VH-VL binders against Uncharacterized 76.5 kDa protein in phbC 3'region. Designs and how they scored, part 3

Target 1, 117 residues: Uncharacterized 76.5 kDa protein in phbC 3'region, of Thiocystis violacea (p45365r139to255)
Amino acid sequence: RILILEQDASHAKKIASLLATIGMETLVVDDPMKILARMQAFRPNLVLMDLYLPGATGSELTTIIRDHDDFYGIPILFLSQEADLDKQLAALKAGGDGFIKKPVSREALIAAVEYRM
Key: E = the ipSAE of ESMFold2; O = the ipSAE of OpenDDE; V2 = 0.75 times the mean of E and O plus 0.25 times the DockQ between their complexes.

## First folded at step 1 (VH-VL)

Design dv3 (framework fv_danvilostomig_arm2; at its last look DockQ between E and O 0.74; V2 from the best seeds 0.00; counts 0 for: pae E 3.4 > 2)
Fold by ESMFold2, look of step 2:
Structure dv3 (fold): chain C 117 residues (1-117), chain A 119 residues (1-119), chain B 109 residues (1-109)
Amino acid sequence: as target 1 above (117 residues)
Amino acid sequence: EVQLVESGGGLVQPGGSLRLSCTASGFTVSSNYMSWVRQAPGKGLEYIGYIYSGGSTAYASWANGRFTISKDNTKNTVDLQMNSLRAEDTAVYYCARDLWGYRYAFDIWGQGTLVTVSS
Amino acid sequence: ALVMTQSPSSLSASVGDRVTITCQASQSISSYLAWYQQKPGKVPKLLIYAASTLQSGVPSRFSGSGYGTDFTLTISSLQPEDVATYYCQQSYSTPPEYTFGGGTKVEIK
């Protein structure tokens, strides 16, 4: 149900484990180039992604997803350490549906994800 | 200064193998998409595949199973292992840094290394 | 498989002429198109990305336009150093299925 785009495998596993405790099926993607193929196969209800990735940004990837007829309406939630409000707002203007600043509590992450389901 | 330098090209017999290397300077391969592209003599450009941070790779369908891209972060190199070579694999092989975050540009190219597959 | 068709395959023009090269995609590629210049005996050089954005250090006589399936590279005033083959390249397809056009060879009369 939830596609997690995170290059850091340790962080991705922690998020996936947390979401699994509330019964959510997850798929971790660590290569931005493969996101569309993974979305086609997995059919997520929500995408949770980092804003900054080696060689790519969450904002650029959001534009790509929004430009695709099959996926343009899927909620995209950023999870990032970015503290600058102007940069957070720019990411949302690129097409994201929400922004969660790290660090985030277990409860807050679950609530944000469930609200958008 | 940002630079890519390929090496390892040469003459190889059909059915043989060859390993090309690409050395990056002025940036790290571990933080970028790195791609291989080839150009047969007098012909156009053909995409081979990429390697990403963490070692994820993908290959054009015609290259899958015969070509393998790998990297060595300590040497700052990206390699192309080519197996079961055929005459039609004769080409100049380029490595390139990809602006894959934009999904549409290769901004730094190496000088290329020639691979000739012939008896 | 997405096909990129360049036109013309070659052309000759005089110094100072306006030169136009077109590239057509078999399916919409939005603005995910780049243009490369490859001078004789040299490696490809990125000129334009995102259909119309000029790469740093590229002369302003080069420009790109288009969206969807039809794209144009224009050289407003051809110079002797612009003798080259020009390639378009789409990056809309799911990797690694990116493709290049067949090239347009530009020569001086």
Scores: ipSAE 0.317, ipTM 0.768, lowest interface PAE 3.4, mean pLDDT 86
Fold by OpenDDE, look of step 2:
Structure dv3 (fold): chain C 117 residues (1-117), chain A 119 residues (1-119), chain B 109 residues (1-109)
Amino acid sequence: as target 1 above (117 residues)
Amino acid sequence: EVQLVESGGGLVQPGGSLRLSCTASGFTVSSNYMSWVRQAPGKGLEYIGYIYSGGSTAYASWANGRFTISKDNTKNTVDLQMNSLRAEDTAVYYCARDLWGYRYAFDIWGQGTLVTVSS
Amino acid sequence: ALVMTQSPSSLSASVGDRVTITCQASQSISSYLAWYQQKPGKVPKLLIYAASTLQSGVPSRFSGSGYGTDFTLTISSLQPEDVATYYCQQSYSTPPEYTFGGGTKVEIK
């Protein structure tokens, strides 16, 4: 089970479709404010998160997740266009388990997800 | 300058309905969480609900089903539809912008609009 | 349901005094706590968010502390312009229901 937070709804659907081809169930979260509620209901094994979302950052959401007793250990992979290595590192320091720079190949994304689940 | 301006308040009878509107300037509602908060005369603040840029909404448990928040990105407005109004709904109603810095504080407030429910 | 208990309900102090207002959550809210100031006849103003982060433009005599269930707003040296009602607010709950404390009315002796 993979939870997806992506600033581009079309891209979120593409990611979901890709992961479905390898047997993974996905849930796209449209409202970042509802992430904990969605995690409680969906119980993901991994969160795939854009670093930037409308009205929120992936780092902020990561901090929230890590503060939760039930979800602090769930892997969080950032998937973002952010090219600045310092900003990527800052996201990891916030609690991210990996950073995937867009654009990324299908094979590379699948490999990264499988490696951390 | 960033500001919010509420409108639509007034006197309404019990059981009636009223629609409030909030107009944002200096920023876009389509990029923010927008909330409604009310304050009864001489009382404290009470959260009503929010709307996300994508249209998602959530409400306080007491407000769910009776209050509805919507927005118009073209007009840069957020509305609060109130139905089945009661005397205890009498309050100043504020719209506010949510600050995402560390989970949802309200950094920008409108001047408020008074709603009085009375027979 | 998350309940925020604020104390005291009111206080009166002299100019220059150190003033402390407390807010207790019915369960842990981590650091997801904000403080607001509402002067008489005015709209609320954000003072502090994330329990201890001072909002831009707010005087440094205001500070916030706490984590989990117990939080404190401190005015190091009370000024006449600080006469207001202060509110705490939690933003931890999911689904979102950002409950406020009951408020503390601060007056000058």
Scores: ipSAE 0.171, ipTM 0.764, lowest interface PAE 1.9, mean pLDDT 93
Fold by ESMFold2-Fast, scan of step 1:
Structure dv3 (fold): chain C 117 residues (1-117), chain A 119 residues (1-119), chain B 109 residues (1-109)
Amino acid sequence: as target 1 above (117 residues)
Amino acid sequence: EVQLVESGGGLVQPGGSLRLSCTASGFTVSSNYMSWVRQAPGKGLEYIGYIYSGGSTAYASWANGRFTISKDNTKNTVDLQMNSLRAEDTAVYYCARDLWGYRYAFDIWGQGTLVTVSS
Amino acid sequence: ALVMTQSPSSLSASVGDRVTITCQASQSISSYLAWYQQKPGKVPKLLIYAASTLQSGVPSRFSGSGYGTDFTLTISSLQPEDVATYYCQQSYSTPPEYTFGGGTKVEIK
């Protein structure tokens, strides 16, 4: 099961639709503050999140998730246009597991998800 | 210079409704979490709820069903609609910028507006 | 709900004294705790966030410590302008059911 944290409703719907074609159950979350509650209820096997969100960054959210014992080991992949290697390294140091470059391609998304599931 | 200014407080009869507004300057409501907190005279702080950039809201369990938070990005305002008011709702109401995800704290508070529920 | 218990409810101390205020969470909140100062008739002001990080512009005599369930706010040398009620606040709960401690009123004797 895959939880998608993405601020743009159109992008979130595209990603969820694509993952559904390969049999993945998804939950779209647009509000970062609700992420832990949604994870507790949905119990995802993988989290896809935008690196930059109003009111929070993916790096800071990753730190919050990793501070919660129940979610320590869940893979987290960042959706980002960020090309700066230093910023990417900061996200990985927070506990992230990888990046999927925006705009998200079908083949890159499926490959990254299947590798970690 | 960043600031928040509340307005709309006043005297209301029990069972009545009142709408508070909070105007932000020096930053945009559309890029931030915004929260409401109240304080009864001589008492402590009590959280009411928040609104997110995308419009998502959540409320303290005691406030759910009576209080609604909304915003207008073009006016840079956040509103608190209060219904079915009771004497125990008498308090100073603050709006605050919520730096959840960054500082996990309210870094900017308005001056507050007094709501008195009495006959 | 996650309960924050603050102690003492009030204290009186002399200028220059070291003042300690304690806050206890009903369950572990890691370091997701903030401290606020509210002077009489004024709005609350953020002093410390993430348990121990001082907010910009706050005097260095204020410090915070703690992790998990037990947290402390310390004023190393009490000044007259520090007369206020101090509140702790947890931001660990999700979706946010932020809870504040009951407050500690600090007065000069």
Scores: ipSAE 0.373, ipTM 0.814, lowest interface PAE 3.2, mean pLDDT 88
ESMFold2 (binder alone), look of step 2: mean pLDDT 90; pTM 0.916

Design dv4 (framework fv_danvilostomig_arm2)
Fold by ESMFold2-Fast, scan of step 1:
Structure dv4 (fold): chain C 117 residues (1-117), chain A 121 residues (1-121), chain B 109 residues (1-109)
Amino acid sequence: as target 1 above (117 residues)
Amino acid sequence: EVQLVESGGGLVQPGGSLRLSCTASGFTVSSNYMSWVRQAPGKGLEYIGYIYSGGSTAYASWANGRFTISKDNTKNTVDLQMNSLRAEDTAVYYCARGRFLEWLSYYFDYWGQGTLVTVSS
Amino acid sequence: ALVMTQSPSSLSASVGDRVTITCQASQSISSYLAWYQQKPGKVPKLLIYAASTLQSGVPSRFSGSGYGTDFTLTISSLQPEDVATYYCQQSYSTPPEYTFGGGTKVEIK
């Protein structure tokens, strides 16, 4: 099961549809402040999230998820156009597991998800 | 200079409706969490709800169904629609900017001056 | 619902005294706690966030501590301008329903 934190409804729908083609169950969350409640109810095996969200960064949200006893070990992949290596390293240091470059390709998304599942 | 200015408060009869508006300047509501908080005369602060930059809303359980938060990014305003008002809704209503900061911290860094809503006959 | 309990509800102290206000959460909230000051007739002002981080421009006599369920706001040397009601606020709840404590009124005398 895959939780998608993406505030752009069209982009979230595209990612969810792609993952559905390979049998993944998904839940789209657009509001970062609902992340913990949605994770508790949905119990995902992997989280895909924007690195930059209005009001919060993916790195900051990753720190919150990692602080929660139930979610310490869940894989987190960032959706990002970020090319600055220092910012990418900061996100990984916060507990993230990798990046998928925007715009998201079918091949890159499926490969990254299958590798970590 | 960051400013939040509320308007629309006044006297309303029980069972009535009222819409409050909050105008932001010095920042954009499209990139922030915006919240409403109220304070009854002589009482403490009570959270009502928020609207996220993407448009998602969440409300305190007591407010859900009676209060609705919306925004207009072009006008840089946030509104609170209040329905089925009761005497216990009499309070000063504040709009406030919500912030997510480093290391798991959410807080309200700027508040409007507040607008008084009095619910009585 | 996550309840925040402040104590005392009011206190009176002399200028220069060390003042301690406590805030207790009904369940663990890690460090997701902020403190606000509301002077008579004024809007609330942020003092501390993340339980212990002082907001820029706030006098150093204010400090916060705590983790989990028990939190403290300390004024090391009370000044006349510190007369106010102080509120704690949690932001741990998911979905996010920010809860304020009942407030502590600080008076001089």
Scores: ipSAE 0.006, ipTM 0.611, lowest interface PAE 9.9, mean pLDDT 83

Design dv5 (framework fv_danvilostomig_arm2; at its last look DockQ between E and O 0.24; V2 from the best seeds 0.00; counts 0 for: pae O 4.5 > 2)
Fold by OpenDDE, look of step 2:
Structure dv5 (fold): chain C 117 residues (1-117), chain A 119 residues (1-119), chain B 109 residues (1-109)
Amino acid sequence: as target 1 above (117 residues)
Amino acid sequence: EVQLVESGGGLVQPGGSLRLSCTASGFTVSSNYMSWVRQAPGKGLEYIGYIYSGGSTAYASWANGRFTISKDNTKNTVDLQMNSLRAEDTAVYYCARDYTYGYYGMDVWGQGTLVTVSS
Amino acid sequence: ALVMTQSPSSLSASVGDRVTITCQASQSISSYLAWYQQKPGKVPKLLIYAASTLQSGVPSRFSGSGYGTDFTLTISSLQPEDVATYYCQQSYSTPPEYTFGGGTKVEIK
């Protein structure tokens, strides 16, 4: 099970469809402020998160997840257009387990997800 | 100290419009989710809507179309534009901050501003 | 719209009593439930969020429980300063319909 937070709703659906082809169940979270409740209900094995979200950053949400007793160990992969390596590193320092730079191929995204689950 | 202060309430005739403003201190509106809630005299609380730190808004179904929430980052304010006001819109209007780390909850409230709609 | 049914609408109890307020959602809302306290003539105050997480600064005599459709706010030992109207609020709906319960007025005998 993979939780998806993406600033672009169409892209989120595309990612969800892609992951479905390899047998993975997905849940797209539209409101970042509902991240913990969604995680509690859905119990994801991995979170795929954009670095920039409506009203929040992936780094902020990652910090919150890492402070939670039930979710601190859930892998978090960033998926973003952010090209600045220092900003990518900052996201990882916040608790991210990997950073995937957009654009990314279908195969590369699948490989990254499978590797971390 | 974290604080919210509403302003702009008053008496207005049915069909009129009114703009309420909420000024934040001790924190930045641009970094938070801000909500509007109202309470008619002697009645319960009623959710109106909220605005994301990024500017996106969401409204209760009854409020959508007549009420608009906006913010001014330079002034650190959040506004509620109310149009086509009705007698049943008479209430104390509160602004509030949501700061509950992934679960919704309004942890900081303004003192409220009274809006009275009457002919 | 998702409906929150709060009960009782009012209650009177003695100082030191255990007080229980319930909130029932018309459909499952997971843990998207908050409790507020509004003392007479004052603004609401957040007590509990995420169904059971105590807000910072709130006395430990307050607790929240529940998941799905049935939720409970408990005051283990009612104090005079707890006289207030209490409200539950759901934030599960999409699009947002963050509806409140009808409220429970708590008084001291």
Scores: ipSAE 0.018, ipTM 0.702, lowest interface PAE 4.5, mean pLDDT 92
Fold by ESMFold2-Fast, scan of step 1:
Structure dv5 (fold): chain C 117 residues (1-117), chain A 119 residues (1-119), chain B 109 residues (1-109)
Amino acid sequence: as target 1 above (117 residues)
Amino acid sequence: EVQLVESGGGLVQPGGSLRLSCTASGFTVSSNYMSWVRQAPGKGLEYIGYIYSGGSTAYASWANGRFTISKDNTKNTVDLQMNSLRAEDTAVYYCARDYTYGYYGMDVWGQGTLVTVSS
Amino acid sequence: ALVMTQSPSSLSASVGDRVTITCQASQSISSYLAWYQQKPGKVPKLLIYAASTLQSGVPSRFSGSGYGTDFTLTISSLQPEDVATYYCQQSYSTPPEYTFGGGTKVEIK
C-alpha cells in the first residue's frame, strides 16, 4: 500500500493510477496536516512525498514520521526536481530513502517502488 | 517584532456565546498553524484546538461542537467562537503559533484574554 | 484519553541545585513532547520540543530527555529567574488533541 503526498492533485492522481496498474493500492493525500491521520488509517508500506509542500517541508514531515513508533520504518521516497545536493542530503539526513525525479517517468517510478517492496 | 494579541474576553452568562480574536504581527497566519489553549484561574494549561495554514481544524474532544476556530488571512487574525458557555469555561484564553503537528512546539503565545462565565 | 502525569506537583530547591521534573504518558508518544515554562503572571514559553531539542534562546542549563512514556526536564543549576510552573505537553495524538501535564511548581527555598 502506497500513500502519495503531492500538492498537485492532477499529478498525484496520475501517479496513483499508474501504480494501480501494477497492483498497488494507493491513497492520495493533498493536505500535509492530514498525513499522520491518513497513515494511521491506511497503514502504508511506502510513502511518496513531494519535497516542497504547503505548511511543512518534506524534510520536516519525514522527521516527524521517523519519530513515530508506528511509522519509523516505512520507506519514504521524495518526488522532486531539486538539483541542489545540499538540500537532497538534508532530506536523506531527515530519514528519507531516496528520490524520484520530476517529471516522474513510468519506468523510474515502477523500478523505485518495486525495489522497496 | 513577532507577537500575538488576543481580544474579545469579558463577562458572559451561562448558555451565552462569545467570539475571541487573535491578531498576529511580524508573521502571517497563512504560513503557520494556530492553536488555542486556555487556563482556568489557578489551574493548568488545557488545549482547545488548532487551525492549520490551509484552513483544516481539529479540536479536543470536549471542545468539539461548542468551539469553532477560523481565520482571516487578509486581516491576519484567528478567531475562536465559543457557544453554550458554562461556568467551567471561565479561563484565560491564549492563542499560540504552532508548527507541524505540534512537534516543534508552540513558540509564540499571546498575553491571553479573560473570559468569565457567571450569572 | 492520553493522560500526561507530572511529578512532583511542586518542589523547593536552592540556587545552584540540580532540579529534575518527570512526565509520564499513559501511552507511548515516541518523542512528541514539549516542555513549557510559565513564570508567575506571565504567558507560557517554549523551552524544549521533540523531547530533547532546546528552543533557540533558552539557557543551556535546561535539558530534556526521554522516549516513549517516560520523560524528564532537568535544570542543571537552578537560578532565581527559573521560579515558574513547568508543563509537559504531548502532540502525538492525531488529529491533534494535545494534552498537558498538571504542571510542576518550582520555588526557591
Scores: ipSAE 0.185, ipTM 0.754, lowest interface PAE 5.5, mean pLDDT 85
Fold by ESMFold2, look of step 2:
Structure dv5 (fold): chain C 117 residues (1-117), chain A 119 residues (1-119), chain B 109 residues (1-109)
Amino acid sequence: as target 1 above (117 residues)
Amino acid sequence: EVQLVESGGGLVQPGGSLRLSCTASGFTVSSNYMSWVRQAPGKGLEYIGYIYSGGSTAYASWANGRFTISKDNTKNTVDLQMNSLRAEDTAVYYCARDYTYGYYGMDVWGQGTLVTVSS
Amino acid sequence: ALVMTQSPSSLSASVGDRVTITCQASQSISSYLAWYQQKPGKVPKLLIYAASTLQSGVPSRFSGSGYGTDFTLTISSLQPEDVATYYCQQSYSTPPEYTFGGGTKVEIK
């Protein structure tokens, strides 16, 4: 069960379809304010998170999740176009478990997701 | 310089309607969560609701669809439409910049606009 | 509805005193708590977020602590300009069911 926060709705659908082909159940969250409610209802095993979202950053949302009694241990994998290694490292220091730079191959994304589940 | 300015408050009869406006300067409402909070005279603060940058809204349950938050990205404004007003709605109404899920707090507040509901 | 109970409702203290204000949540809110200051005739001002993080520009004599249900705002040395009402606010509930405490009015003896 994989929760997806992605700024580009068409890309989010492509990711969801890809993961569905390997048996993963997914949920796309389009409003970052709803992330905790969606996590409570969906019970994800992993969160795929963009660094840049409308009104929020992935690092800010990661801090919120890590400070939550129920969700602090859920793996968070960043998936972003950000190429600056210092910014990638900052995201990991905020509490992320991995970082994948877009564009990413089908196989690389699947492997990264499976490794963390 | 980051600022919020509310306008549109005044005296209104019970059952009436009023539209408040909040103008942002120094940042864009399109990139932020914006909230409304009220304070009855001599009383504490009460959260009303928010609007997200993508346009979705949420309201405290006591508002019962009587209040509607909207925005105009071209004017850089957030409005509060209040309908079916009652005496208990008499308050100073504040707009505020709300940061991600409220966790980081409301860091910018307007000066407020007074709404008085009285016959 | 999550209830935030502030104590005391008011207090008077001398300049230089250590002042503590307590806020208790009716259920755990983790660290999802903010403190606001509202001086007489002024708008609310954010002091503390995430229970203990000091907002930029806030004097270091202010501090916050707590986790779960019990939270404290401390003014280490009360100053004349600290006369205000202080509010806590939780942001843990399903949006937008956020709630404020009833406030604590701080005055100088």
Scores: ipSAE 0.287, ipTM 0.766, lowest interface PAE 4.5, mean pLDDT 87
ESMFold2 (binder alone), look of step 2: mean pLDDT 89; pTM 0.920

Design dv6 (framework fv_danvilostomig_arm2)
Fold by ESMFold2-Fast, scan of step 1:
Structure dv6 (fold): chain C 117 residues (1-117), chain A 119 residues (1-119), chain B 109 residues (1-109)
Amino acid sequence: as target 1 above (117 residues)
Amino acid sequence: EVQLVESGGGLVQPGGSLRLSCTASGFTVSDNYMSWVRQAPGKGLEYIGYIYSGGYTAYASWANGRFTISKDNTKNTVDLQMNSLRAEDTAVYYCARDYYSGWGYFDYWGQGTLVTVSS
Amino acid sequence: ALVMTQSPSSLSASVGDRVTITCQASQDISNYLAWYQQKPGKVPKLLIYDASTLESGVPSRFSGSGYGTDFTLTISSLQPEDVATYYCQQYDSYPPSYTFGGGTKVEIK
């Protein structure tokens, strides 16, 4: 079960469609501020999120997720265009488990998600 | 039926700007990824960038900063704003519809509009 | 950066000949490859997608094959109307960052 947050809701839908072709169940979160409520209802095995989201950063959301007893161990994989290594490192230090720099191939994205499941 | 028609091409001086427009019929641009592709005389096809329903755009690295893609859902058009034009920007410019909404191949192309950058 | 290398850049063949053109990706793109035909003075036309699926209305003499990094477009019996430049295109990258091959110009001797 994979929870997806992207800058563009349409991009999130495409990622969800790709992951569905390999049998994964997905949920797109359109409002970053509802992340905990969505995770509580959906119970994901992995969170795939962009570093930059409407009204929040992936690092901020990661801190919120890690502060919750139910979700402290859920893998968080960043998928972002951010090329600055210091900013990538900051996101990982906030509690992220991996970083995928865009652009990325379909197969590399699938492999990264499967590896973290 | 699906149709794409480009307009706005012509002769422009180096350093100038030009706006191309692509009018879609038979489908709505708000439901699809729309891309621009160009072809210099006697050369190959070169991808420029795309726009999707949320207004999000992405560009080939060489185009970023000089070319801007926008859309008007009411008019069902997609525009390409080109700035700081150089001689090497001389090309036929095509708009194309992306079959998988921005992660696929191009199933429909416009006829193209010629842009000539010359003194 | 993903690069598509297409070969040969041009070829001349006789009507009825078997024509083969190749496309190589710098990294594995699975089967996310399309082939386009562009006749002189015309807009590009989709021939094949997903490496080997023939687009509706395209003659059966056209076929595609390949997976991973090496792809081939074959015209089993070249016809006069097949004079065109053929392009491969990868669509494996997310977000979209499509790359075209350099093209192969096919002419009649």
Scores: ipSAE 0.015, ipTM 0.658, lowest interface PAE 6.0, mean pLDDT 84

Design dv7 (framework fv_danvilostomig_arm2)
Fold by ESMFold2-Fast, scan of step 1:
Structure dv7 (fold): chain C 117 residues (1-117), chain A 121 residues (1-121), chain B 109 residues (1-109)
Amino acid sequence: as target 1 above (117 residues)
Amino acid sequence: EVQLVESGGGLVQPGGSLRLSCTASGFTVSDNYMSWVRQAPGKGLEYIGYIYSGGYTAYASWANGRFTISKDNTKNTVDLQMNSLRAEDTAVYYCARGYDYLWGSYRFDYWGQGTLVTVSS
Amino acid sequence: ALVMTQSPSSLSASVGDRVTITCQASQDISNYLAWYQQKPGKVPKLLIYDASTLESGVPSRFSGSGYGTDFTLTISSLQPEDVATYYCQQYDSYPPSYTFGGGTKVEIK
């Protein structure tokens, strides 16, 4: 089960559709401030999160998610165009597990998800 | 236990600026999102904007560009800077606390007493 | 833009009456709706959140219902201390822009 936080609603739907082709159940969350409530209800096995979201950075959200015992070990992958190494390192230090380059390719997405599931 | 106390309201001329401050006690502003809401005399509640625990801000479209929200975690305060004030900005301004910023319940569980801002010649 | 419409704008009822206030969203907001009570000269007080969850300390005569676009606040037996203006507020908008309804003034006949 895969939870998706992507600022662009159209892009989030495309990612969900791609994952559905390999049998994954998905939930799209359009508001990062709903993340904990949605994770509690949906119980994801993996989170795909845009690194830059209105209201919070992916790094900030990751830090907060990692503070909760229920979500301690859930893989978090960032969807990002970010090329700055220091910003990437900050996201990993916050508890992130990797990056998928934007624009997201079908092959890269499926490979990253299957590897971590 | 939880209290919010606003200050800084008063009379200001059209085109002027004013800074409001909200002092929190019984909790830390670094752990919550904090919002400003106003109410013109005899009118309803109108949302202005918020500041997230990490410092990010978002505003109602009408407020964007004229109002700025900031916080000082060390002093446990949240400020509203208001610029280019108009007569229609006359209102009681409230500071309000969000419940739990990541659980999707953006309800305002505690409110300050409000501070009156009058924009008049 | 997401618009919240409350009806009626005002009402008068007798002590003990069932009072119903309606709030309509211009688009689907699931259950992300709160209700507030503001007594004359006082600050607003949270009554209900997530459309139907009663805030701690709020009398059981208050209840909320609804999902999607249509929401209702009910006072099962109006009391004199319930004289106030009631506001609904959506929190589904993203980026965050939390919209209040226009308010419903409740008075005793």
Scores: ipSAE 0.006, ipTM 0.559, lowest interface PAE 13.1, mean pLDDT 82

